# Designs tried in a protein design chat: VH-VL binders against Vacuolar protein sorting-associated protein 28 homolog 1 (VPS28-1). Part 37

Target 1, 209 residues: Vacuolar protein sorting-associated protein 28 homolog 1 (VPS28-1), of Arabidopsis thaliana (Mouse-ear cress) (o65421)
Amino acid sequence: MEVKLWNDKREREMYENFAELYAIIKATEKLEKAYIRDLISPSEYETECQKLIVHFKTLSASLKDMVPNIERFAETYKMDCSAAVYRLVTSGVPATVEHRAAASASTSSSASVVAECVQNFITSMDSLKLNMVAVDQVYPLLSDLSASLNKLSILPPDFEGKIKMKEWLLRLSKMGASDELTEQQARQLHFDLESSYNSFMAALPNAGN
Key: E = the ipSAE of ESMFold2; O = the ipSAE of OpenDDE; V2 = 0.75 times the mean of E and O plus 0.25 times the DockQ between their complexes.

## First folded at step 24 (VH-VL; framework fv_ontamalimab)

Design x6 (from t3 with heavy chain T28P; at its last read DockQ between E and O 0.35; V2 from the best seeds 0.64)
Fold by OpenDDE, fold request of step 25:
Structure x6 (fold): chain C 209 residues (1-209), chain A 121 residues (1-121), chain B 112 residues (1-112)
Amino acid sequence: as target 1 above (209 residues)
Amino acid sequence: QVQLVQSGAEVKKPGASVKVSCKASGYPFKRYGINWVRQAPGQGLEWMGWISALEGYTDYAQKVQGRVTMTADTSTSTAYMDLRSLRSDDTAVYYCARDRGFLPYYGMDVWGQGTTVTVSS
Amino acid sequence: DIVMTQTPLSLSVTPGQPASISCKSSQSLLHSDGKTYLYWYLQKPGQPPQLLIYEVSNRFSGVPDRFSGSGSGTDFTLKISRVEAEDVGIYYCMQSIKLPLTFGQGTKVEIK
C-alpha cells in the first residue's frame, strides 16, 4: 500500500472539514432540541434540518476514510449529541418527514424504506441546489436513490422515477468523473427528481391527492 | 518507511518531571492519532492516553490524569508526553504508538522503540 | 474500565505444535457499528509490541497465516497453528470498544 503524503493545503482542508463536521452535529442537536420544545415551527425546522442533512451527507462522504463512523466520532469528542446522531445517521430525514412517512406506511419496515427514499430524493435535489454538479458527486446520490426505490414493492418496475434515474445513471456513466453537468443538464435533472419525488409521494399508501 | 523515533532514556528523582519526544516520519502526521503506552518492569501494557495530531485533542487515562500533558508539533511531526510529579511506580518503558486511523479505536500499527524512564531517590 | 482476562498466563510449546490463547472481556466488545473491537499484539523480547490481529480475526499486514483470531462478544481466542521459534514473546489482547484502552495481563509463549 502506497502512503500518500499530504501537503499543507490538504491538511488545512482536512482540518476545516473536520471542524465543519463537528459544527453540523452540534447545530443539528440544537435544532432537534428546539423543535422538541416547540421553539420553532415545523416548517422552519424541516427546512433547516434538510440543509444540515445535505451538508452532513456530503461532508461525511468526503471524510469517510478518517471518520468511518459518526457515533465513534461523537464518542471520541464527548459531544453528547444523541438526537443529532439519530437524525443524521439513523433517520436521515427531518422528524416531520419521518412522521409523515410512518403515518402513511402499513408496516415499520415499509416506513423505513419510504424514509430512505425520501432522504435520497431530498439529498439529491438539495445537492444540485448547492451546485454540486460533478459526475463523481451526482452519480452516487442517484445510485442510492435508484437502489432505495427498488426496495419498495408498491412501486412497479416501470415506475417513472425508476426509469428516469436509470437513464441518468447511464448518461453519467458515459462521462468522466471530473466532468460537470451543464446548467441546462442540472436543471433538467432537478426537474426529473422533483417530478419523480411527487409521483413517489402520491404512490404511497394513504397519501392524500 | 513509516516509523516513530523516541528520545533517549531518562533518570529522574521523585517529584520531577520528564518529557519524552516521538518523531514521526513516512506518513501524513495529522491523519493519525498517537497513543502513549507504558510498561513497568516485568509488567503488562498500560494505556496512558491519546492525542489527535490534527487539532490536538487529548484523552488521558484516569490514573495519570492531572499529571500528564500530551502535545503534538505539526511543524516537526513530533509528539510529546510530559509527565509531572514523578513517582517510583512511574518507572517504566514508555511507548508512543500510531493509530491505524484518525480515531483511537482501531488499534496501533506503528510503535516507537520505547523510552526508559527510571524514577529513583 | 473493561477488564481483559487472558488464559493461560504462560505457555511452553514444542516447535511445530499448535498454541491457543484465550481472552475474555468483562463487557461485550461489539459496537453498534457492527465491529468488534478486539486486538492482539505480540511483544518479542527486547522489542516494542507489534500488531498481529485487528477486529478479532483480521491478520495485520505481514503476519503469517499460521496466526488466526476468533471469537465474539466477550470470548476471544488467538491460535497459532504451528509455533515457530520467532513466535516467542508475550501476547496481549486489547479492547477499544471504549476508552480507556485496556490490555490483558499477557501470555508468555516459550519454546520447549
Scores: ipSAE 0.856, ipTM 0.952, lowest interface PAE 0.6, mean pLDDT 93
Fold by ESMFold2, last read:
Structure x6 (fold): chain C 209 residues (1-209), chain A 121 residues (1-121), chain B 112 residues (1-112)
Amino acid sequence: as target 1 above (209 residues)
Amino acid sequence: QVQLVQSGAEVKKPGASVKVSCKASGYPFKRYGINWVRQAPGQGLEWMGWISALEGYTDYAQKVQGRVTMTADTSTSTAYMDLRSLRSDDTAVYYCARDRGFLPYYGMDVWGQGTTVTVSS
Amino acid sequence: DIVMTQTPLSLSVTPGQPASISCKSSQSLLHSDGKTYLYWYLQKPGQPPQLLIYEVSNRFSGVPDRFSGSGSGTDFTLKISRVEAEDVGIYYCMQSIKLPLTFGQGTKVEIK
């Protein structure tokens, strides 16, 4: 008798989980449609969508043996819930979170190039403060700086720093490797680096924060 | 041990109905779907539909849509197929077959012995 | 509906020789889950069909290893390495990528 009651309870729980799975998929589809139509704020959408995703993950794991593929489930029952299936199965995160992640990825490569530019500016200026004025000491620094500035697509082609560093590289290329910048040339280069650095910082998003 | 046993042969007139039973034993009936497949004399296999033994949801082939009703009785582990408005081209052997999965996509691993339905004037 | 086309429709085979049956589908049987939904059945004289091969190439329980399935996309093959008298019957391929489930026309295999 005890074994019979246990099996009956387990079968009822499976049926209830099945009904909940159907309901979650339908609710997610309605939520996705409401978000696209601006009927719900992005904040409210994100909160409700996350609740559905968490519940879905627990439920689909419980039903894995009977429903190994949610897409086949939705096809069989003709649910017409393609947005929900994408959200719950393919994406796994709310649309708002997905868009932020995409925006973050698009700026990740840019952020590393910005950091390289800053490092090259500071290294060049610090080296001149330490009176490193030989051509074979200065040329590599400006070459690295110029290359990093050219990688950064936010900067226009006529950005002051690109122009000035190109001019300095040309001057240095006409000098011997052991030649040194004069005191006047070193002061001018330091000024050009500081001016270009200030312009660079002003061109960055959130400059002055 | 796993077995599907169907009801006996039927002879019917055009316009009548037939109800074929399919008694399952030796496995958890609610966990596996039931397909119905027919075979006209000297012809190939034709899928007629599927039923979920858990909640009774059905999908029918277009050719028989509107004339067929499939049901499942979980208390007796028995599936039924009721075909109405019979025509002479409904003469066939009717099979029930268990799907390997809950949904009807994983192959039919257990077949009933078949029920011959003859529709003649 | 997905059309399944078998060739040949009839085979006469000397015992101990190989046999090969082709099955082509009107569209790909590969699902986004990475599985290919193609099945082979044998219907011996006077018997219901029985499952031989599931998901292209997996032999069902109790099926001799002289049966093998292969293929992908829309083109599939069932091979019998050495045909025996008990292999006589009609072979069907079936797809389950979409409902309705559809079968090939059948290939009758008999002994010369």
Scores: ipSAE 0.632, ipTM 0.866, lowest interface PAE 1.5, mean pLDDT 88
ESMFold2, look of step 24: ipSAE 0.553; ipTM 0.834
ESMFold2 (binder alone), look of step 24: mean pLDDT 95; pTM 0.963
OpenDDE, look of step 24: ipSAE 0.686; ipTM 0.876
ESMFold2, fold request of step 25: ipSAE 0.617, 0.621, 0.612; ipTM 0.855, 0.860, 0.857
ESMFold2 (binder alone), fold request of step 25: mean pLDDT 95, 95, 95; pTM 0.964, 0.964, 0.963
OpenDDE, fold request of step 25: ipSAE 0.855, 0.855; ipTM 0.950, 0.949
ESMFold2, last read: ipSAE 0.619, 0.624; ipTM 0.857, 0.864
ESMFold2 (binder alone), last read: mean pLDDT 95, 95, 95; pTM 0.963, 0.964, 0.963
OpenDDE, last read: ipSAE 0.838, 0.848, 0.847; ipTM 0.951, 0.951, 0.950

